# Ledger of designs, part 176: VHH binders against o75319

Target 1, 181 residues: o75319
Amino acid sequence: GNHIPERWKDYLPVGQRMPGTRFIAFKVPLQKSFEKKLAPEECFSPLDLFNKIREQNEELGLIIDLTYTQRYYKPEDLPETVPYLKIFTVGHQVPDDETIFKFKHAVNGFLKENKDNDKLIGVHCTHGLNRTGYLICRYLIDVEGVRPDDAIELFNRCRGHCLERQNYIEDLQNGPIRKNW
Key: E = the ipSAE of ESMFold2; O = the ipSAE of OpenDDE; V2 = 0.75 times the mean of E and O plus 0.25 times the DockQ between their complexes.

## First folded at step 12 (VHH)

Design M24 (framework vhh_4orz_3; at its last look DockQ between E and O 0.09; V2 from the best seeds 0.00; counts 0 for: pae O 2.4 > 2, placed apart)
Fold by ESMFold2, look of step 13:
Structure M24 (fold): chain B 181 residues (1-181), chain A 119 residues (1-119)
Amino acid sequence: as target 1 above (181 residues)
Amino acid sequence: EVQLVESGGGLVQAGGSLRLFCAASGFTFDYYSMAWLRQAPGKRREWVALITSEGETDYADSVKDRFTISRDNAKNTVSLQMNSLKPEDTAIYFCARQDWDYSEGFDYWGQGTQVTVSS
């Protein structure tokens, strides 16, 4: 099955770099087999992702794929020079502590290895919104000390869409700070 | 409250046909992909068919060309027409709603309806 994910067309393909961070969020790119069901202007392939990033005068240094499937595109569809990391992230519920740890570990590792450049971490789930926004905000809150409402506002503005899952928003606003000890 | 209620199960001879129905309530039905899954005795639940809000369908290989999923958004129903039934199709059939954001999973399930295919 290459059915288009529900509501995928309703979301901007790629957001803007989040100022003061190395993050950029986007919806899942779809490999060419999906394009039979899309108008040309609706297409957003792995190639389109990289073209749009280049148009912003940015460069990806890592892609973190939060989807719980491999059906949307293959890592081989990405340039070999861009590291790819899959973190299988169960949705609906707030991501568990192990998922949060894996995300933080990946981001921290990237920042250490890429301290001498300005490459971005691209993060996506299916729509590039709820799982993506939660984990980016969780990182900013727990690791960078950003206030929850400031992290959420920054993500929403730069993604171009607001976080939708109320349980995620409530956990970010009122949940405990999660530290790696 | 989201509710999914299956009906139409029963006993049928191999080679026969059966139509299952799922009545949905408590949500905006035409925004969601809907699916049928099944669970045979001693087996894990497996995916059978899916229909998107726009009417696009997809099927497991084991039922392709024999089963047809359809939906009626005016009545908030999804149906599964099952033709050329085999004893291996014997299972409890569940209607499920795909999670709106987590497309890899289903967030609500019916209680199921039994389908038994005899030789």
Scores: ipSAE 0.440, ipTM 0.750, lowest interface PAE 2.3, mean pLDDT 92
Fold by OpenDDE, look of step 13:
Structure M24 (fold): chain B 181 residues (1-181), chain A 119 residues (1-119)
Amino acid sequence: as target 1 above (181 residues)
Amino acid sequence: EVQLVESGGGLVQAGGSLRLFCAASGFTFDYYSMAWLRQAPGKRREWVALITSEGETDYADSVKDRFTISRDNAKNTVSLQMNSLKPEDTAIYFCARQDWDYSEGFDYWGQGTQVTVSS
């Protein structure tokens, strides 16, 4: 489908690297077929993603796609040098333990394999906000021992938008720690 | 452009059967779960049946054991066999593509086909 995701235009395309981490969040890039429905300044393609990351003097080492669709772009649209991981994540509800585990496992694997560089883990859902923010924060809280409010504040500040869903925030602040391994 | 076109609706007596069809185009059909939704007069639209890209099926409690959803990936079609129809099944039936990035769980649906079950 060629419909632009709802409210997609309202969000900054790419956030900033989260200090002290390897995470960067962004909204979903859209393949060329979507461009005809966008103003030039609204376009954000896979190519644009990499250009924007470069402008920040960063390099992506992994992309984790949390969207629950395959219509936005193809893995083939990405450079071959950057691994792509799909974790189908249902929106609106707190990710289940399996999803959380998959995310943590992927991140930990990346960090183990990339100790010799400073490449980033790019994470996105549709808007690069709620699902993305939750899983990043969940990782910081459960694995890195970061205080929930600090994790949330850090993510919000770096993404340029705040987590919107109260159920996600509540779970991060007061929910149980999830199993890491 | 994504298109979903329903057909097969009509008038049927209680206890009768109908088979609905949906022709899909404009996307990689076998990548998506498909569903049938329905909307009765004065009621909210509700999902009726779902079939995953791998062929797994799920049904609303109200239609279990009476309705059967199927798909043909070679023809890009979804079907709904409706048996033992009841007046309560009267509604406009929609074919829909599942997408969990949308609040409703579906991002596209057709214009629908009318199903009327008389007493």
Scores: ipSAE 0.031, ipTM 0.456, lowest interface PAE 2.4, mean pLDDT 93
Fold by ESMFold2-Fast, scan of step 12:
Structure M24 (fold): chain B 181 residues (1-181), chain A 119 residues (1-119)
Amino acid sequence: as target 1 above (181 residues)
Amino acid sequence: EVQLVESGGGLVQAGGSLRLFCAASGFTFDYYSMAWLRQAPGKRREWVALITSEGETDYADSVKDRFTISRDNAKNTVSLQMNSLKPEDTAIYFCARQDWDYSEGFDYWGQGTQVTVSS
């Protein structure tokens, strides 16, 4: 268990805030034990995450961790003032309706409790790409009424990397809206 | 088409050794982590060993210091050297390709090769 995830170094640590939303996407932070396998410029710890968000003049109000593991970092590695939510999300296949509902509920709850501030919802899976992009886009399409192609394009530009899983893209473009939960 | 084909299984006495091979085709082999998993009769499938694209290895506690995973990128082959075999190692052994984006999942599997260790 202390090996670097495949292709993790190939992806930008943190994207940009998605304009018109409270979302920001990033790849999984890696705790200190991984740093021996990384050059200084490759390190991306929980502390590095918060420093990079601050450099963009943004502030995190919630982290949603979609990884199906706890090996990369622990909630204790994060500032106590920032809520952390774990949604164990199976990758490869399109997230199931239960997972989609949990994500939507968490986002709606955060937005209701944070009407008077501009804090961001940080979302990550392993690369901050496929599961992350799917659930953010699914929320924008189903709840905010954004056109699927526009949601995908917005995510791709702000993350700095394009969604790669064809089955995820196809479901976003042509799949049913999950609104009756 | 991605294919993984295992070989090298058989019957061996406790304390003996076997070497398993997995021939891979249909993808850029040296870009993926490869794994061995096993399924004993009446048990669920369990992970045994992993080798990353960078050559880093990891093992289940039950096989540490007895099994060695290796790869030959020129031949598109991953191997499992099994030493000091125990009856508890009896299982069908599967070669698998790790999903690059979901490290807890495997997206392609071989058909498996039977390993039987007699007491």
Scores: ipSAE 0.724, ipTM 0.850, lowest interface PAE 1.1, mean pLDDT 94
ESMFold2 (binder alone), look of step 13: mean pLDDT 84; pTM 0.848
OpenDDE, second read of step 13: ipSAE 0.026; ipTM 0.394

Design M3 (framework vhh_4orz_3)
Fold by ESMFold2-Fast, scan of step 12:
Structure M3 (fold): chain B 181 residues (1-181), chain A 119 residues (1-119)
Amino acid sequence: as target 1 above (181 residues)
Amino acid sequence: EVQLVESGGGLVQAGGSLRLFCAASGFTFDYYSMAWLRQAPGKRREWVALITSGGETDYADSVKDRFTISRDNAKNTVSLQMNSLKPEDTAIYFCARQDWDYDSYFDYWGQGTQVTVSS
């Protein structure tokens, strides 16, 4: 399909770096074939993503793509120097434990290999909101010991949009910590 | 309670036309993308057409230029105009609602309406 994702235009393209972390969240970039359906100021290609990150004086060291499709852009649209990781996640439902552990493993591996730099982990789903915010907050709560409400507030502030799915928020606030493999 | 009810299916000869209708109830219809999918005997369901809340349309390559999806928000109805029908279009056609926060996931489906195209 080449239709613009539902509500994609409603969200800011890129948030700000989450202070005290290596995370930055954004909505899915759309390859050039989508630009026919967008005004110039609405365009957000992979190139536009990297330009906006650079404008914040930041640098991406990893992109984690949480979408369940390849229709939006191809890994080949990204610079060869930036690793790309696909974790297929279904929206609307809370990600399962296997998905959560895969995300945590990727983040921990990146941090271990990038101790000597300040490069960021870019995370996106379609809107860079619910799946993205859930997994980032889950990492902060479970691995870094951040209080759930503080993690959610930090994400909301830096993304510029609040997590919208109540089942995700409920799981973050009252769900079990996923510590073990 | 979300309900989707399809109608308009039937038997037509190759080269003919049919118009399918889906009546939706139990939710704020104009907020959601709506889609048509189909399933032939012994095959998996495949996506055919989609219309967004804003009216943008998208089609599978196999039906492009032959099928047209439309919606009437006042009537809570989505329609599929099927032209130049081929025997391989024979399938049960399902109306579906798309969750906005997913890349092609459909959270509710109708019971389907049978379309049979004879050669």
Scores: ipSAE 0.568, ipTM 0.792, lowest interface PAE 1.8, mean pLDDT 92

Design M4 (framework vhh_4orz_3; at its last look DockQ between E and O 0.09; V2 from the best seeds 0.00; counts 0 for: pae E 2.7 > 2, placed apart)
Fold by OpenDDE, second read of step 13:
Formats: sequence, structure tokens, C-alpha cells
Structure M4 (fold): chain B 181 residues (1-181), chain A 119 residues (1-119)
Amino acid sequence: as target 1 above (181 residues)
Amino acid sequence: EVQLVESGGGLVQAGGSLRLFCAASGFTFDYYSMAWLRQAPGKRREWVALITSGGETDYADSVKDRFTISRDNAKNTVSLQMNSLKPEDTAIYFCARQDYDTDEWFDYWGQGTQVTVSS
């Protein structure tokens, strides 16, 4: 059946907007079928996501789903007004150049089309931490010229949890800049 | 819907043998690595054996040379031959599919089958 991802309960559902950016990170919301395996206070559905974002006086303009599965929720569970983008991203390795490029392209496209508002780019993987943090930081570093340690610190602080994967951290700190074309 | 159904568990004396089976459905079986996990009372779930889509196998040190994992892609099954069983092998055994999404190794597993090894 639909197993709750390990350690999913250990992470805050939604982080804070990253100051100076349009990014907000969160853990994967789970569709209704998962609720029977969760205490009420543990539940975090697509609806809960939007409620929590609203509580922060923010609005989502795009959701980028980095999970490597489709079992957690369906795009149909989201409001029609919020575009959904799936970027299948393997969980145990640094995203490849193609994945990085797809992410950057999506972000840049959104920013180009949303200059007249302050809607957020919601990014999530399973825990909304490692893959999510890496790609957000990669964007900040490669596209916006942010110092790697500053990007990582900013993400960690806003997410409420620190990047855990050393390979991601190492790549961000010492890895090459990826192409932005 | 992904389903994994384990069978073959039971009570056996130390030194005995059991063969566990797992029937998989709801996904392209031959694309995934499969594994057997076990959870003993009061202990965390641990992986026991792994078999890749290509048929390569790996084993936990505690079961190496005693357990053998195999798969039949035509039947969508994975098996675990357990020989020279020990009381410490007592656990619920789970068939599991490899996870490509999370930091964990596996994303789906069945309800499990009880294996009890008596002294």
C-alpha cells in the first residue's frame, strides 16, 4: 500500500519564504489515502499546504514536484489556478545537469511571467530538504551569484532543517557552476 | 496499485529451512530491484537480501551463505531460501521494492510473514 515515507513526520510541513527570493520549500503533501495511517495532527494534505501558505500571508504561483514517484498526491488535488510541474529527481544522487537545467528553466520562466505579482515558487521533494535544497541553492549560486555558504545557510534557516546529504553540500560548495542557457 | 504479498513463513527448529515467497503486482517488476527485510521484536527493520533487476544479489552479513534470494520475472515473484536458521532469525519478513525517491532504500513492502525459529 501507500507507506508513509520514512522520517516524513520529523520535518516541518512548510518552511518560510526565503528572503530576497520567491522560493518556499515544503515536504510532500500526502493525499487522503495516507490519512488513515496518520494521527490527525500529522496529516499534511495538498489542502493543508495551501492553508499553511495562506497563514504566512503568501500565495503559491507554481509548484515544482521533485519526487521520483507519483504516489503521494495527484495534480488534480491542487487548485487549477496553480500550475504544477513535475521534475522526476532521483533521491540518492546529485541531480544531473539536465535536471538542474529543467529546474532553472522552470524558475526563470515563472519569474518572467510573474513580474507583476509576488507569488511564490513552491518546491518540494519527499522531505522538502535535500533535493529541494540542492536545486534551490544551485539556482541561487549559478543564476543569482550567491555565495554557496550563504545560499545553504539561507535555505536551512528558512526551511527549518539543514541539508543532510554531504554529496549535495559538497557539490554546492565546491562543484562547478552548471550552464544556464 | 503496487502490491507485495509475502508467504511461506512459519515455525521451524534451529538448523531448519524455510522458503519465503513474494508475489508482486501493480508495477513493472523487472525494472526494479527487490529485497527481503525483517523486523525482530524490539528491533528496527533491517534489510536481509537484495536482488537487482539484472539478477545480482547482495546479503546482510548475518545471513550470508545461509540465505539465497531469487526472482522470477515471468511470474513477478521473489523468493528467499533460508537455510541453517537460527533463533536470532526470528522476525517478520517483508518483501520490498527498491526506492528511488527517498533516502530510504525501499518504498513498498507487504504485510510480512512471521518466521519463528525455536531453539
Scores: ipSAE 0.102, ipTM 0.547, lowest interface PAE 1.7, mean pLDDT 92
Fold by ESMFold2-Fast, scan of step 12:
Structure M4 (fold): chain B 181 residues (1-181), chain A 119 residues (1-119)
Amino acid sequence: as target 1 above (181 residues)
Amino acid sequence: EVQLVESGGGLVQAGGSLRLFCAASGFTFDYYSMAWLRQAPGKRREWVALITSGGETDYADSVKDRFTISRDNAKNTVSLQMNSLKPEDTAIYFCARQDYDTDEWFDYWGQGTQVTVSS
C-alpha cells in the first residue's frame, strides 16, 4: 500500500522530550516514495525526523515502531547507529499484555544500557498519539509509579496533541497495573 | 448507528464484470477511509481496495489494474468496479470502514455480498 495514512497530516511530526523521562513521541516517518504525494512542508522522512530531533538538541538512542505495517519506511532508512525495534500493534483495541511486556522490556533494557548518556527512546505509531501515548503512559504508571492523570497530561503536553481513544484513556486511569515486567 | 449495506454481487462468467455498491449511514462518511475486503471459502479475509477521505486509492496486487474503488460523498456510497473477473475472485465481498489511527483495523463491516465467478 502507498497511500498516505488517514489524518496523518493533521498531527505535528515530532513532540518534545517528556521531562523526567527518556521518551520522545512522533508520527510515522514516510520514505521518499511518499514525497510525490506531499507538499515540501508536509514531508517527514526518516532524515527529517533526525533533523528535527537534533534541532531540539536531543539525540535518539532507540526507535520503537508500533505500526502494524512495514510500508511506511524501512529500518535501512535509519542511521546504522540507532537501534530499531518493531512491535506490531493493530490500533483500536488496548494493546494486550504481551505487547505491553515487550514494550516495557525494551525500555528497561535501553535504560540499563544507557545509564551514562542522555539519549532518547523515540516511540511512534501511525500518528504518534494513541498507541504511542498508551504504551508510554502505561510504562510511566506501571514501572515509574506516575499517577495516571499526570502521565496522560505530561504526554499530551509534550506531544502537542491529546490522546483521543477513550478506551485507552479509561484503561490508563482505571485499569489494572500490568505486572508482567 | 453505523450501517454499511452491500449490493451488486452475483454470478458472472470468467472475464466478466460486476459493480459492487456499499450504502453507508450513521456517521460522517466524508471523514473516513473506506475499504473492500473479501473472504473465499477456506481462506482468510483479505484486503482488496481502499479509498481515503481525500480520494486516494490503493489496491492489493491480486486485483491491481482490474478493480477500481470509488466513492460518492454526496450519496454516502463506496463502489467497487470489478473487471476481468477470474474464478479466484470468488468470495464474499465486505464493505468496511477503516478506524482512524490504525494500519489494518476496520471497526464496522457490512453483511457481505457473494460474488461467484464461473469458469
Scores: ipSAE 0.632, ipTM 0.815, lowest interface PAE 1.3, mean pLDDT 93
Fold by ESMFold2, look of step 13:
Structure M4 (fold): chain B 181 residues (1-181), chain A 119 residues (1-119)
Amino acid sequence: as target 1 above (181 residues)
Amino acid sequence: EVQLVESGGGLVQAGGSLRLFCAASGFTFDYYSMAWLRQAPGKRREWVALITSGGETDYADSVKDRFTISRDNAKNTVSLQMNSLKPEDTAIYFCARQDYDTDEWFDYWGQGTQVTVSS
């Protein structure tokens, strides 16, 4: 189906670039078939995503889609030929080590291939908050050595919404460093 | 502890009707989307109907216009009215809970109730 995801309207569409990183987070864009259930000002399509990124004077070089479904949009709906990667990530539960590894591998690959530009990695789940915030923070903690509370605070500020899942927050703050680069 | 208990299944002739019920407990029912899924013998489990916390409904094409999902937040129940039943509707029907950020993944399931539609 084309039902609007629960609480999707409650979240800012796109965050701000996280300073000192190549990350920007956003909620899932919705293809045109969803717009029957949205007021014009509520729409956030793949095209709207790119317009909002351009308004920030930024450019996406990769989109990492963490949703556990293919129903929200097709990669072909993206108006620019930006590389797209799907990592099916189960929500509600702390992502497993395989998922964390895939995310780190994709980020590291992007940074290597894009060392001579300033393009961003766009990351989203359904709301661009819990799974997105967890994996971005996990990367910053494990790979970049950022302190857990600093990573969380940076994500929350730049996303414009605080992480909501306590099990994610607890794992980031008190869980082990993952050595699955 | 989250519990979902289905009831109302049974044997019915093609063209008949049946109403399934799901009693939910152990969580704040109003926060979640609820769904019915089904699994026929030897088949993968498939989505049938979903109702959001706000009452929006969605249906698989195969059951659209024949099945109606509804919820009663005062009683913490979900029901599935099944009309114009066909032999291909024969399956175990499961009530499932979906959190707001899980997409198509369901985090809790009931035990299921058998629906058998004879030709």
Scores: ipSAE 0.374, ipTM 0.690, lowest interface PAE 2.7, mean pLDDT 91
ESMFold2 (binder alone), look of step 13: mean pLDDT 84; pTM 0.843
OpenDDE, look of step 13: ipSAE 0.067; ipTM 0.507

Design M5 (framework vhh_4orz_3)
Fold by ESMFold2-Fast, scan of step 12:
Structure M5 (fold): chain B 181 residues (1-181), chain A 119 residues (1-119)
Amino acid sequence: as target 1 above (181 residues)
Amino acid sequence: EVQLVESGGGLVQAGGSLRLFCAASGFTFDYYSMAWLRQAPGKRREWVALITSGGETDYADSVKDRFTISRDNAKNTVSLQMNSLKPEDTAIYFCARQDWDTDYGFDYWGQGTQVTVSS
């Protein structure tokens, strides 16, 4: 599958760090083989990701890839110094408790190992929006005690795009706290 | 409600051609990738072809250079042109919709249309 993901061009490549957190969200980087299908200004490779993060005076310490595919880029396309974690999420459905637990565990582990630096946790799905926003907001609500509306607003503002999946928004606002962290 | 209705299936001799159609209704057709999958008796469903909202296409290796997927956004139709058909292409062919924020599976399916290729 070498086709450009549906609506991928509609979204900004990378958001801003979410203040008060270690999170930064972005859309999936696309390896070099996709570039023949993109205008120069549309390209967003793994290298472009790291350049844009540096332009914000930030540094990545972990990438969490939420896509259910390996077709977009290889972990080998990332700098050796940045850990990569794959958590398969299918999209469309609200992530299950096991997936939420895996995400929380990865974030907590990173924060414990990186308490003496200010490196970021980069999180992406295909568009860096619904699955990404859901799991980041779920973490802030369940672990950090942030009000659901505040978590969602913070994500939307920093990503530069609003969460679009109504079922995800509904679960964040009115769903139960998952105590599996 | 979302509706996907396949047509164009039938019996054809090996080496022949067939064109399948899928009529979509109940959603903004232009927003979605559309796909064709097939299932032969006793086998798992396999993906055959996909066309994105922007018209980019992708194909399974087993049908590459023989099948062509296309869409007509004005008519809310996706079609599959099948050339050089083989007995191994015998299956029920399903039209499916893929939502823009999923990497796996499809959220709506048609009932399928039978394609039988005799040797």
Scores: ipSAE 0.352, ipTM 0.657, lowest interface PAE 2.6, mean pLDDT 91

Design M6 (framework vhh_4orz_3; at its last look DockQ between E and O 0.10; V2 from the best seeds 0.00; counts 0 for: pae O 2.6 > 2, placed apart)
Fold by ESMFold2, look of step 13:
Structure M6 (fold): chain B 181 residues (1-181), chain A 119 residues (1-119)
Amino acid sequence: as target 1 above (181 residues)
Amino acid sequence: EVQLVESGGGLVQAGGSLRLFCAASGFTFDYYSMAWLRQAPGKRREWVALITSGGETDYADSVKDRFTISRDNAKNTVSLQMNSLKPEDTAIYFCARQDFDTDEYFDYWGQGTQVTVSS
């Protein structure tokens, strides 16, 4: 279907680049067919995503889509060819170790391939908040050694919304550091 | 504890109508999208209809224009009006709650109510 995801309108479309990282988070862009359900000012398309990134003087070099569906848009809807990776991530539960590993592997691969530029990894789930924030913070904690509260604060500030799902927050703050392999 | 209880199923002749009801409890009902799914004997569950907290609806192509999903947030109920029923609509119908953060994932279902459409 083309129904608008619950509460999607309530979130800022795109956050700010997270300083000291290569991450930028955003809510899922919606293809043209969804726009019948939206006022013009509510629209956030794949083209709008790229325009907003450009307005920040940034460039995407990878999009990681964490949604558990393919209905929102297709890679072909993107206005430019950009590397795109889909990691099906089931919400409501803390992402499992396999999902965390896939995310870390993708980020590490990106950093190696893009060590000589400053392009960004764009990460989104449906709202660009809970699954997105969890995996970005998990990476910063486990791989970069960032303190959990500092990772969460940085994400919340740059996304413009605080993480909502309490079991994710608890796991980041008090759960074990995950193995990086 | 999240609970969804379906009712209103039964036997109906082809071309007839039936209205299903789902009573919800144990959660903030008006925060969630609700859906109806169905499962015919020996087949996989299939999505039928969805209604968002704000009343936006979406339907499977096979039931569009024949079925109407609605909700009553004051009574914590969701219903499915089924018109122009066909033998192919014979199935167990399940009320389901959509996970608030994962589209296409239904984190709770009811026990189901049987709908049988006779020739």
Scores: ipSAE 0.445, ipTM 0.713, lowest interface PAE 2.3, mean pLDDT 91
Fold by ESMFold2-Fast, scan of step 12:
Structure M6 (fold): chain B 181 residues (1-181), chain A 119 residues (1-119)
Amino acid sequence: as target 1 above (181 residues)
Amino acid sequence: EVQLVESGGGLVQAGGSLRLFCAASGFTFDYYSMAWLRQAPGKRREWVALITSGGETDYADSVKDRFTISRDNAKNTVSLQMNSLKPEDTAIYFCARQDFDTDEYFDYWGQGTQVTVSS
């Protein structure tokens, strides 16, 4: 697969840090082989990601990749100083409890190990919107006690795009809190 | 109601050609990536070709340079031109719509059209 993901160009590359949290969301970076299909201003490589984060005066300490493919970029395209975690998430349906648990565990572990710094947790799926926004909001609701509508509003504002999947929104607003060990 | 209807399958000898068609209805066709997948007896369904809303194409290595996917947005049709057919291409071929926010999930597909390639 070497095609540009559908609608990928329609989304801002990187959102803003979500105030009061360590989260920043972005769309999937595309490795060099995709650049022949993109105008210079459309390029968003792994290196471009780190440049844009630096431009915001932020620093990544972890990347969580929620895509259900490895075709977009390889972990070795990232600086060796930044941990990379892959959580294969299909999309379409609400992520299952196992996926939610893995995400929460990774975030909690990062926060415990990074109490002495302000490094960010970067989260992305293909567009950095639905799977990404669901899991970030799920974490804020279940672990941090944020009200669902507040979590969704914060994510939408900082990402610069609103969550699109109605079933995801409904689960965040009305679904049960997921208890994980 | 989303509907995808395939046609053009049949029996052909190795080295021959077939052209498959998919008629789409019930959704805004030009907003979606469309794909062809196939399933041989006793095997998993495999992706064959994809065309984005903008017309970019992509192919599985097994069919690269032999198959060509195209679309006609005015007619809501996806086509697959299959050249230099091999017995290994024998399968039911499905037209599918890719979900708008996934990497590999197809949310609608047709009933399929049988392609049989004799040696």
Scores: ipSAE 0.744, ipTM 0.869, lowest interface PAE 1.0, mean pLDDT 93
Fold by OpenDDE, second read of step 13:
Structure M6 (fold): chain B 181 residues (1-181), chain A 119 residues (1-119)
Amino acid sequence: as target 1 above (181 residues)
Amino acid sequence: EVQLVESGGGLVQAGGSLRLFCAASGFTFDYYSMAWLRQAPGKRREWVALITSGGETDYADSVKDRFTISRDNAKNTVSLQMNSLKPEDTAIYFCARQDFDTDEYFDYWGQGTQVTVSS
């Protein structure tokens, strides 16, 4: 079958823009086939994502999908005007240096190409929390020089949920800085 | 749409053999580890065999040396050769895609194929 991810319903669909950044985190939107298993108020489709972003008076300029599956939605479900980047990221474990680099490279590329606008980088994993939070915080720490606790606090506050994985938190707080290129 | 379609099940006598097939579609097949699961009457679904994207295999102790999982990436198929079948092997067998995304171990599986081993 194609089941709803565990605990997916427990998380807010979309967070808030992280002040001072171009990041916004959200849980994975689900394609139409999942709607049969959801109450109407629980549904969160790609279309719903864009609607919610618009309600915040924001615009997505890039979507980074960190899920390690292709079952949730298709890139074609997104507007053609918004680039989609898949970075297959295994859950539960701290992303490897290659994954971190890919993420940083994508973000830096976007920022370089989008200096003339204020479009957001939408980042999601399944719940838009742990993998998402780690990589965003890793970027802020390694690239922007943000204090780890400040990065984590900022992410948690804006996402509306706190990072849950201790290994991610520990790595962010005490782990080495990763190469930016 | 992700689809997994199992086939090859049937009735066989103890000591006999069956070969199950799974046809996969709707995803990049060679990126995923695939598995066979089974569910016997009144029992929980259990893992039987696993094959990684690289072709490495693992087996439950109960089927080790009797079952062989294989895959054909060119055809997007997974197979389970079952030898020396026992009545205890009677179950619905499911082809499943391994999930490294969440706490769940598998994210997709088919409708299953019935395997019945008579004494």
Scores: ipSAE 0.056, ipTM 0.493, lowest interface PAE 2.2, mean pLDDT 92
ESMFold2 (binder alone), look of step 13: mean pLDDT 84; pTM 0.846
OpenDDE, look of step 13: ipSAE 0.045; ipTM 0.487

